VH-VL binders against Peptide methionine sulfoxide reductase B3, chloroplastic (MSRB3). Designs and how they scored, part 30

Target 1, 158 residues: Peptide methionine sulfoxide reductase B3, chloroplastic (MSRB3), of Oryza sativa subsp. japonica (Rice) (q6auk5)
Amino acid sequence: RGTAGRRRLQVVVAMSSSAPPPPPGSVQKSEEEWEAILSPEQFRILRLKGTEYPGTGEYDKLFAEGVYECAGCGTPLYKSSTKFNSGCGWPAFYEGFPGAIARTPDPDGRRIEITCAACGGHLGHVFKGEGFNTPTDERHCVNSISLKFIPASEDSKL
Key: E = the ipSAE of ESMFold2; O = the ipSAE of OpenDDE; V2 = 0.75 times the mean of E and O plus 0.25 times the DockQ between their complexes.

## First folded at step 17 (VH-VL; framework fv_bexmarilimab)

Design x1 (from r3 with heavy chain D105S; at its last look DockQ between E and O 0.40; V2 from the best seeds 0.00; counts 0 for: pae O 2.4 > 2)
Fold by ESMFold2, look of step 17:
Structure x1 (fold): chain C 158 residues (1-158), chain A 121 residues (1-121), chain B 108 residues (1-108)
Amino acid sequence: as target 1 above (158 residues)
Amino acid sequence: QVTLKESGPTLVKPTQTLTLTCSFSGFSLSTRGMAIGWIRQPPGKALEWLALIYWDDDKRYNPALKSRLTISKDTSKNQVVLTMTNMDPVDTATYYCAHSWEYMSYYFDYWGQGTLVTVSS
Amino acid sequence: EIVLTQSPGTLSLSPGERATLSCTASQSVRSQYLHWYQQKPGKAPKLLIYGASSLQSGVPSRFSGSGSGTDYTLTISSLQPEDFATYYCQQWYSYPYTFGQGTKLEIK
């Protein structure tokens, strides 16, 4: 396949769309393997299910056009168009890509954990019924460290 | 600055109902994610969680005491009220209210000074 | 219900010594929901460590926490006179939310 080589692909698709998410559970590594490729803070959040301090995350106040991927496995998770300002101190999205986000209720029945469906990396929690003016009335409250932002303006750098 | 203060009677007779009010400032319970809990401590004993109320009026009670406890809030007054029925001398304790924010991993970050309630015939 | 058992019940040490306080859960808890509080006589509890290992703002760096699953520790690397108090662990992982019975840290 030479028709969409590096430079031709970059010229033709200046604003490339995110790839479809891998099948659920398709990215499996041991915790030792994850620890070898993730930064210590990424490991604490994605694998040990920690939470970054509010207002400190790289993407909390970012509203640039692009796609947010799982920082662990690269699965596309959210379009920038679903990001909104919740005022809560973490990146907030009202919807993820189809099949990209898995949900697991917390044991106390109050909150619902969200994870990358492909690798199981912890993203944060989803809340329903908070009354934000969004299409879904859901808020995916996501740690910035769990994400890697791919700007639309920089997709041609490949 | 977040502050909390407990108020109510300091002496209650057995079988009476205790009503405690937590007054607070520096936050509003209409703010998403906010919660107020009640914790008690008998003299010289450990802490015991009693109840919790969230900004959306969801409530949690210690199951050992659930039949005796009611928690409610008045957001306009920035107050949370705890009632405990059928008081007994064993319920003599210092009662604390405390602030929590559910969007972090739930902890009580600010506490009131506490109010000692003595149950004596 | 998750029972938190703290050990020892009383720990007698001198200033400058290292203190290690244990909190053992009756079943596994997620470390993000395991917290430590300090309480001095006649005062309200004060949050020290949240999520097993994160220091609350204003807490001296001589305090540290660690652990996962069922076993958690609070460490004070060099005791100061103001550190002699009772310490409680607390879990908010599973309903009902529970505290340990406390470890009293006192001057030898």
Scores: ipSAE 0.520, ipTM 0.788, lowest interface PAE 2.3, mean pLDDT 88
Fold by OpenDDE, look of step 17:
Structure x1 (fold): chain C 158 residues (1-158), chain A 121 residues (1-121), chain B 108 residues (1-108)
Amino acid sequence: as target 1 above (158 residues)
Amino acid sequence: QVTLKESGPTLVKPTQTLTLTCSFSGFSLSTRGMAIGWIRQPPGKALEWLALIYWDDDKRYNPALKSRLTISKDTSKNQVVLTMTNMDPVDTATYYCAHSWEYMSYYFDYWGQGTLVTVSS
Amino acid sequence: EIVLTQSPGTLSLSPGERATLSCTASQSVRSQYLHWYQQKPGKAPKLLIYGASSLQSGVPSRFSGSGSGTDYTLTISSLQPEDFATYYCQQWYSYPYTFGQGTKLEIK
């Protein structure tokens, strides 16, 4: 009676240790340097704080698994699992990676700009208390141009 | 399509109160992020912001005119009303109401045609 | 309050020429809150550029905006006859929300 040793396949859930986001301000470039490496549209949004036209963004209707990085510096900003359909015409997320998103309220206190904490690149604005069925009830409204989507199959490189 | 239209008296006597109504369509002030502002322009002069009302009934006034201005909304009628007390000939201007919305920023993206209000004895 | 000063007061140019309009703020304004309007005689202002550099829908690509901090610029690459109007910058950074005094672009 051969005791078939049940090899417990320890599924090593490789906790993909997502490298901590780079510290705030860790990426410093002059505006001229940014202009040299960014597309004109990326420069307009990330550096000149422009806004893409609603409903035109590449990632507005994308809900594939992966990570969204800063299109400027490559810092991971959002998980696809935090993305939701807000219907606003821009990619919407309910939270970013810890420390990845900087918030700057305007003096009037009605708007809060969000930027990449690493490079200062403009992302969009965050809104609160809109009643979305998300864990935070926040809506990070982000320009697609400010983001680069990295599919989950490539996440192992993060 | 968003449309706005100003209505009210076109002639006001000094010291009287001006009441203007902005009637709008294509949006609702019950919708979060919506706002309506009033801007005036004396003949041949620059634009001057007067007041703003938000969907949540928050109000902003030009500090220089705050004591004379009141802005209110009737969401059910799609109307915003501006009152300005103690009118003076210097208040003669074209008065505009304009739409604003909050998604990425605030700006006046749609304007009424304006109404000329003359203050004269 | 934030004072917006536009220059020049009047700009006289011919069709086909490049127009450069300046708007200077008395203090730093975040670019996403600086806007440009076009106004033709007897008409209401029309939003032209929002957030310093974003072109409003339906506005021709010959219009562009740039700048940051206290200094902003509206550029028209090649003037068309319909572009002769008054242009206003406006800030929504803090109240009171203010307009520049305007630049009148007139045909030479």
Scores: ipSAE 0.220, ipTM 0.732, lowest interface PAE 2.4, mean pLDDT 91
ESMFold2 (binder alone), look of step 17: mean pLDDT 92; pTM 0.936

Design x2 (from r3 with heavy chain W101L Y103W D105S; at its last look DockQ between E and O 0.08; V2 from the best seeds 0.00; counts 0 for: pae E 17.6 > 2, placed apart)
Fold by ESMFold2, look of step 17:
Structure x2 (fold): chain C 158 residues (1-158), chain A 121 residues (1-121), chain B 108 residues (1-108)
Amino acid sequence: as target 1 above (158 residues)
Amino acid sequence: QVTLKESGPTLVKPTQTLTLTCSFSGFSLSTRGMAIGWIRQPPGKALEWLALIYWDDDKRYNPALKSRLTISKDTSKNQVVLTMTNMDPVDTATYYCAHSLEWMSYYFDYWGQGTLVTVSS
Amino acid sequence: EIVLTQSPGTLSLSPGERATLSCTASQSVRSQYLHWYQQKPGKAPKLLIYGASSLQSGVPSRFSGSGSGTDYTLTISSLQPEDFATYYCQQWYSYPYTFGQGTKLEIK
């Protein structure tokens, strides 16, 4: 048919919430392989755990409908419907796709790191109990450079 | 390790200009997201924010005092300078400089020891 | 300008008791920008709690913070002699950045 979609349904159907995410660690590359396919800034953040400065990221103020994927491996990480304005200067999400996000306390004890479960790419940090009126009261504070936004689209032919 | 120290005169006469220097180590203001603020506290009274200077030379001033304040930095010397004109006995206070990282929820995590400035004839 | 009103102005308690200090903002702030500082006599302020509820490193677990919107609370579960000090809340949500007037916690 000549009309692809009018709402979030096309994105949801394309992503299929019934399909499991890739297993943890299922995307493995050497650091040399990562460096060959990532931009220098992506490599610094995803592989070397860098942080973009607040308010500078491409997706900080983006609220368009779609899906945010890992910029390294393409794993779906966040739905746009879980994005909210936290006022912190980074993209903020209250929930990722099931099994897509791994958590590890930072060595300094101040924050909890979040990574792409499939490839281990650094995403940012998660904060709990801040009092946001969202289903989880969590803020996944994510570097825009770690993400690739896939917008909902009407036509597959462009 | 992050440290800050305020220096300058401890006694100033009314109408004079106060110049305070914040000397610091353990970080550089040229690093994106970093800031130094000045806060004062009159004896027995509450804290009052005065000014803030960012890594990119963006500046903020308490609007009640803006006409009297100037903040500047020298990143090569790890120093921030606050100047306050037309001092009055009401300005008698302990003056602090403090470190902040904007992307870490915007708080003052390290403070200098403070310097008491007395304004009297 | 956001005014932070702390209550009570002075709180007189004995060691071992529980202290509850309030900070009320004149308009809603986001909790990530609401912070608490402790100031002991003759000393510089020290960050205790950032983002309303996160403890700064080296702060004992008897300290806790909570709140959202306009109402925030600092709690000390069992007062120690070193906890008798003045406590300030601070917001960095909106310019100009402001502190509360302080709550002095003193020995009864």
Scores: ipSAE 0.000, ipTM 0.463, lowest interface PAE 17.6, mean pLDDT 82
Fold by OpenDDE, look of step 17:
Structure x2 (fold): chain C 158 residues (1-158), chain A 121 residues (1-121), chain B 108 residues (1-108)
Amino acid sequence: as target 1 above (158 residues)
Amino acid sequence: QVTLKESGPTLVKPTQTLTLTCSFSGFSLSTRGMAIGWIRQPPGKALEWLALIYWDDDKRYNPALKSRLTISKDTSKNQVVLTMTNMDPVDTATYYCAHSLEWMSYYFDYWGQGTLVTVSS
Amino acid sequence: EIVLTQSPGTLSLSPGERATLSCTASQSVRSQYLHWYQQKPGKAPKLLIYGASSLQSGVPSRFSGSGSGTDYTLTISSLQPEDFATYYCQQWYSYPYTFGQGTKLEIK
């Protein structure tokens, strides 16, 4: 009676060692330099703090597995696992990578602007206490144009 | 489609209180991020912001006129009311109510047609 | 308060010409809080540009906005007959929210 050795498939959960986010302000470019490398729409949103029209963003309805990076500097900002459907018309996340998102209160004290901590690129705004069933009850409302989605299959090569 | 309409008296006597109502449709002030503001414009003059009310009942007033202004909402009726006390001929203007969406940007994207209020004895 | 000064007060141009309207703030304003409106006689203002450079839905592409800090510009690349109106800039950066005095764009 041959004892079939149960090969324990060690699912090596490849802990994707997410490289620590670059330090705040680590990417410094002049506005002219940014304008030279960004598309006009990217420049408008990231650098001129424009707002994408709701429901038009490429990533508004995308829920594939991967990482969202800053479209400006390439810094990882959000995991797809933190993305949720808020219905607002923009990609929504309940948290960013630690240290990746900078927060600046708006002058009226009602909203908080979020930017890429590395390059200062405008992302959108964060809202709190809206009652979403998420771990943080925060909603990072982000312009799609401020993001670049990297599918999970490609992240394993970095 | 978002629509707003101002209603109220078109003639007010000096020292009287003006009460204007903004009736709106196409959105609800129970929805997070929604706001309604009042703006006035004297004939042939520039625009002046008066007051703003948010979905959460937070209110903002023009500091120069704050003592005279009160803004309130009735969400169930889709109405916002502005009162302005101690009216003077200098307050003669077209009064507008306008919609704003907080989480997009601080602008007025939809306006009522406006109502001309004349202050005259 | 932040004072917005628009220039020129009146701009006389012909259809097909380029219009450049200036809005100068008495202090620096974040671009996301600077907006442009169009107003025709007897009508309510209409939002054209929000956040200095974002085109409002339904607004023709001949309209554009630019600027930062204290200096902002509305540009109409090729004037159409329906573009002759008064244009206002507005800031929502600090209380009170203020408008410029307007630039009247009239037909030459």
Scores: ipSAE 0.662, ipTM 0.855, lowest interface PAE 0.8, mean pLDDT 93
ESMFold2 (binder alone), look of step 17: mean pLDDT 92; pTM 0.936

Design x3 (from r3 with heavy chain W101L Y103W; at its last look DockQ between E and O 0.59; V2 from the best seeds 0.00; counts 0 for: pae E 3.0 > 2)
Fold by ESMFold2, look of step 17:
Structure x3 (fold): chain C 158 residues (1-158), chain A 121 residues (1-121), chain B 108 residues (1-108)
Amino acid sequence: as target 1 above (158 residues)
Amino acid sequence: QVTLKESGPTLVKPTQTLTLTCSFSGFSLSTRGMAIGWIRQPPGKALEWLALIYWDDDKRYNPALKSRLTISKDTSKNQVVLTMTNMDPVDTATYYCAHSLEWMDYYFDYWGQGTLVTVSS
Amino acid sequence: EIVLTQSPGTLSLSPGERATLSCTASQSVRSQYLHWYQQKPGKAPKLLIYGASSLQSGVPSRFSGSGSGTDYTLTISSLQPEDFATYYCQQWYSYPYTFGQGTKLEIK
């Protein structure tokens, strides 16, 4: 924590968002390694690209101040200030940290998958142009199990 | 509670156009993420996907049948309509409409009871 | 187009036995878009398992699913009389969306 290596693979505690995300692809593990460190449900979502049932996720109703990191690799993904109530049953963010989120169209062209740029962990999908009163008019619809919330009060010690 | 019901003629003659209506309640197709699909099943045979319409009016058709199918919605009536032209005895089947939520992984979670359409003269 | 081939076509078993139903895709699919439905005679299909392995709400725990890539299975650990039905796999990974031809599970 606090050095480039520590900061690249773990939650960056500077909540002012001055910290850059880790390089794309900087965290690579075998399927066996991921399965050994992730819970079964984390593995199903982050690696097998599943979707949690709406309204069941730990962070669906959470609006505390802090940072959401990738549950797989610890990369900072979203500031709490970008979280909004979409009414859809999953955590919704209108913007991730620069470079932290990778996008890939689904094969049928309907949805756009979002993943952690560092480790490739599945986050969910991004939707555009829905008319929410947010700066980007984008909704990053993210599985709670793909995230780990770091409260701002912890950051005050760093 | 989500419910769907198919309605329309149960007997049509070859070459006629079939029009089926899916009437639903418990959700609105103007709500983001909602979709309605049509699936048919010939007697004793497998399910075949026909068409799909999303809340934003994006439409998908089975390519083998695309020239014969039209799907549309009327959100004020909570209805989706499927039209299939040039009916043939091979099109005899039970026709289902079904609900899907785009935000999940695109499965059909609620189905109508189905309506058997027989094509014969 | 992705073809889903189910085997066996018919499976005859007694209550209490374990059933294993196979669904093989002609091309690799992501497991999150592979689903299973149960259909009883005269009834509409009912969603059973989504994303290859996740049970739909209200589905008994004796049902389970697994698989990835091209090979998927549905398992019923101890058959009950109400489980005798036809089972379909379905993919929504790639257009056009397709169903398998079904496996009929019959009482012996």
Scores: ipSAE 0.438, ipTM 0.773, lowest interface PAE 3.0, mean pLDDT 88
Fold by OpenDDE, look of step 17:
Structure x3 (fold): chain C 158 residues (1-158), chain A 121 residues (1-121), chain B 108 residues (1-108)
Amino acid sequence: as target 1 above (158 residues)
Amino acid sequence: QVTLKESGPTLVKPTQTLTLTCSFSGFSLSTRGMAIGWIRQPPGKALEWLALIYWDDDKRYNPALKSRLTISKDTSKNQVVLTMTNMDPVDTATYYCAHSLEWMDYYFDYWGQGTLVTVSS
Amino acid sequence: EIVLTQSPGTLSLSPGERATLSCTASQSVRSQYLHWYQQKPGKAPKLLIYGASSLQSGVPSRFSGSGSGTDYTLTISSLQPEDFATYYCQQWYSYPYTFGQGTKLEIK
């Protein structure tokens, strides 16, 4: 009677150690250096704080699983699980990774700009208390050009 | 299509109060992000921003004229009202109302035709 | 307040020529909050360019905007008869919101 040893498949849940977001200001480049590595449109938005035309962004209607990184420095900014359809014409998120998003009030006293905390790249603006059914009721309105989407690897579902 | 139209008196006496109404269509001021501003232009002169009202009833005024200006909205009527007290001949101008959207950028994308207000005794 | 100074005050050109209009801010303005308007005689201003370089819908491609910080430019590559108007820059960066004094583009 052979005792079939039940090999407990230890599912090593590879805790994807999400590397802590890089410290604020950890990526320093001159504007000339940024201009050399960014596309003209990326430079316009990330560095000159431009805005893409609503409804034209690559990620406006994308809801695939993954992570959105800063298009400038590659720092992880948002999880796809925090993305929601706000109908505004830009990608909307209700929260970023801890410490990844810097907030700066605009001089008009009403708007709050959001930037990549690592490189200072312009993302867009955050709006609060608009009544969205999200955990935070915040809307990070972000230019698609400011982001790079990294799809979740199929291997992580295993 | 967004449309705005200014209405009110075209002649005001000095020291009197001007009341202008902006009637608009194609949008609602109950919609998140919507705003309406007032801008004036003396004949042959530059544009001057006067006031702004947002969908959430927040208001902004030109600091130089704040004590004289009041802006309000009636969302049910699609109207915004501007009052300006103690009118003077120097306030003679074409007054415009304009639409703005509070999202990524702030600008006046749609304008009324304007109404000329003359202050004269 | 931020003062916007436009130059020249008047620009006289012929159809087909290139027009370059300048707007200088008394302090740095973020480009997303610098806008250009066109105004024809007896008409309301029309939004032309928003965010320093973005063309408003329906605006011909001969119009372009550039600049950053304190210096902004509106360019018309080849003037058409309908382009002769007054152009205003406007900032929405800081309160109060202000306009330039305008540049009048007239036919030579």
Scores: ipSAE 0.544, ipTM 0.820, lowest interface PAE 1.2, mean pLDDT 92
ESMFold2 (binder alone), look of step 17: mean pLDDT 92; pTM 0.932

Design x4 (from r3 with heavy chain D105Q; at its last look DockQ between E and O 0.49; V2 from the best seeds 0.00; counts 0 for: pae E 2.7 > 2)
Fold by OpenDDE, look of step 17:
Structure x4 (fold): chain C 158 residues (1-158), chain A 121 residues (1-121), chain B 108 residues (1-108)
Amino acid sequence: as target 1 above (158 residues)
Amino acid sequence: QVTLKESGPTLVKPTQTLTLTCSFSGFSLSTRGMAIGWIRQPPGKALEWLALIYWDDDKRYNPALKSRLTISKDTSKNQVVLTMTNMDPVDTATYYCAHSWEYMQYYFDYWGQGTLVTVSS
Amino acid sequence: EIVLTQSPGTLSLSPGERATLSCTASQSVRSQYLHWYQQKPGKAPKLLIYGASSLQSGVPSRFSGSGSGTDYTLTISSLQPEDFATYYCQQWYSYPYTFGQGTKLEIK
């Protein structure tokens, strides 16, 4: 009677150690260094604070499960669960990861620019109190070019 | 289609108040992000921004003329009104109202035909 | 305030030629807030380029914009008769919003 040793498959739940977002300013490069590693369009938007044409962004209408990272430095910025359809023509989020988004008032005294806190890359603008049915009633209007979408691994749903 | 049209007096005496009305269609100032601005242009000279009103009734004025300018809106009539006090011959210009929107970029994408206002005794 | 200086004041060219118009800001302006307008005599300005390089709908592809920081350029690759007009740059980056003094493009 052979005792079939039940090999307990230790499912090493790889706890994806969500590395804490890098501290603000932790990624420093010269503009020349950025230009060397970014596409011309990425450089235009992230470093020269350009704007993507509305309705053309890759992530404008994407609502898949995952995380949006800074296209420049790879820092996680937004969860897909915070994404909503604002109808403005750019990806919209109602909040970022804690400490991941820096806010700077524009010189016009009305708009607030949002940037990656880690590398200073331009993301877009945040608008408040517009009446969206979200937990924060904030709209982070973000250029798709400033983002890189990382889909949730199918294994994380187990 | 967005359209704007300026109306008001074409002749104003010095020290009098100018009142101009911008009537518009194709959009509403009740819509989030909409704005209307006023720009003037003296004959043969450059454009000068005067004032701006947003959908939320926030207002901006040219600092050099702020004490003389008032902008207001009547959303139900699709009208924006600009008043300018203490008119002087130097204020002779074509006055334009123009549409703008507030999402990511701000520019004047639609303009009225303009109305020439002459300030003369 | 941000002062926009356009050069040249007048540009005389023939149809088919390339036109290059300059707009220099007294301080750095974000490119998304620098715009170009075309104005023909007796008409209202028309938005031509927004955000330094984006063509407004209906604008021919012979028009292009470039630049960053303090220096911006409008280029017309091959001038057409209808392109002879005055061109204005405008910034919406800093309050108050300002226009350049304009460049008059005239037929030689």
Scores: ipSAE 0.388, ipTM 0.783, lowest interface PAE 1.5, mean pLDDT 91
Fold by ESMFold2, look of step 17:
Structure x4 (fold): chain C 158 residues (1-158), chain A 121 residues (1-121), chain B 108 residues (1-108)
Amino acid sequence: as target 1 above (158 residues)
Amino acid sequence: QVTLKESGPTLVKPTQTLTLTCSFSGFSLSTRGMAIGWIRQPPGKALEWLALIYWDDDKRYNPALKSRLTISKDTSKNQVVLTMTNMDPVDTATYYCAHSWEYMQYYFDYWGQGTLVTVSS
Amino acid sequence: EIVLTQSPGTLSLSPGERATLSCTASQSVRSQYLHWYQQKPGKAPKLLIYGASSLQSGVPSRFSGSGSGTDYTLTISSLQPEDFATYYCQQWYSYPYTFGQGTKLEIK
């Protein structure tokens, strides 16, 4: 029959900002396993730590309400309410979910890499003290390809 | 579009101080993430990185030469200045300035045409 | 300091042939910080490949790059006359930032 009797055929797991993130390193796969499940561009960014060209990412200019998850493992990383327009050509967030984002200084000490704490997927870099009018004066500069946006208008009663 | 051009003396005597200016357009060093580097190349030889200055005035120098190098910027003039003290004939090279945007990745995407500096009596 | 050693020093080939240029680092380098430049006589270097394998805008698809750790390769699948030049690899992984000594690709 038509629209009557529809069922959701998949389970969508959503996490609120109050839910604890998965433990660090809780999602481990070999690089071969990652390459098998990620698109070539996802693999280049999430595993090989590349950077998408500015202004080209799907989420650069997206400001819809929802949650941004890790494109590799599905861990919730950022609420849309923390997204702001930096004008730099990548999605910018001033704060991630507690414990969801790991930080590692680059070897030359100039930049600080941010990764998904659960799977180690490369997100981009965090910059401090740039003078944006945000609560943290931090900018998580994140590749769109590292993220999957989950709109707030999805079935919230999952 | 991004352009860079080196200017300064083409002939310098040993022991003198070299001052080179990089004049650029198509971007500003007030823009977050921007950087200018200096690279030299002796005739027929490999490229050698000298120095780098970031939009926030952070500076990096090749440690083999850092006692002789000073880099500075004047954002109102769209210029970066490199000075190199105690010049020697071994410093004869083409000197390039080059642009980098650290927010993308660390590489030199636009280069000036270069200026040959000869150190001779 | 990371030393980049390029081989061969000179590569003599004909148009239409495939060129393979090697860059070996003295210690492991993350691929996103390994870059390739082309330089013709009297000209500034031109960025070709960044992050070991990503093609810079405007660079022909016959150029490709690969590698990880200490070993990196630039490949030109079918040489054109304009490809005869000197090629440099460069790392921006660790201070100080260094270039290889170059591979001169010349017409046989």
Scores: ipSAE 0.456, ipTM 0.776, lowest interface PAE 2.7, mean pLDDT 88
ESMFold2 (binder alone), look of step 17: mean pLDDT 92; pTM 0.933

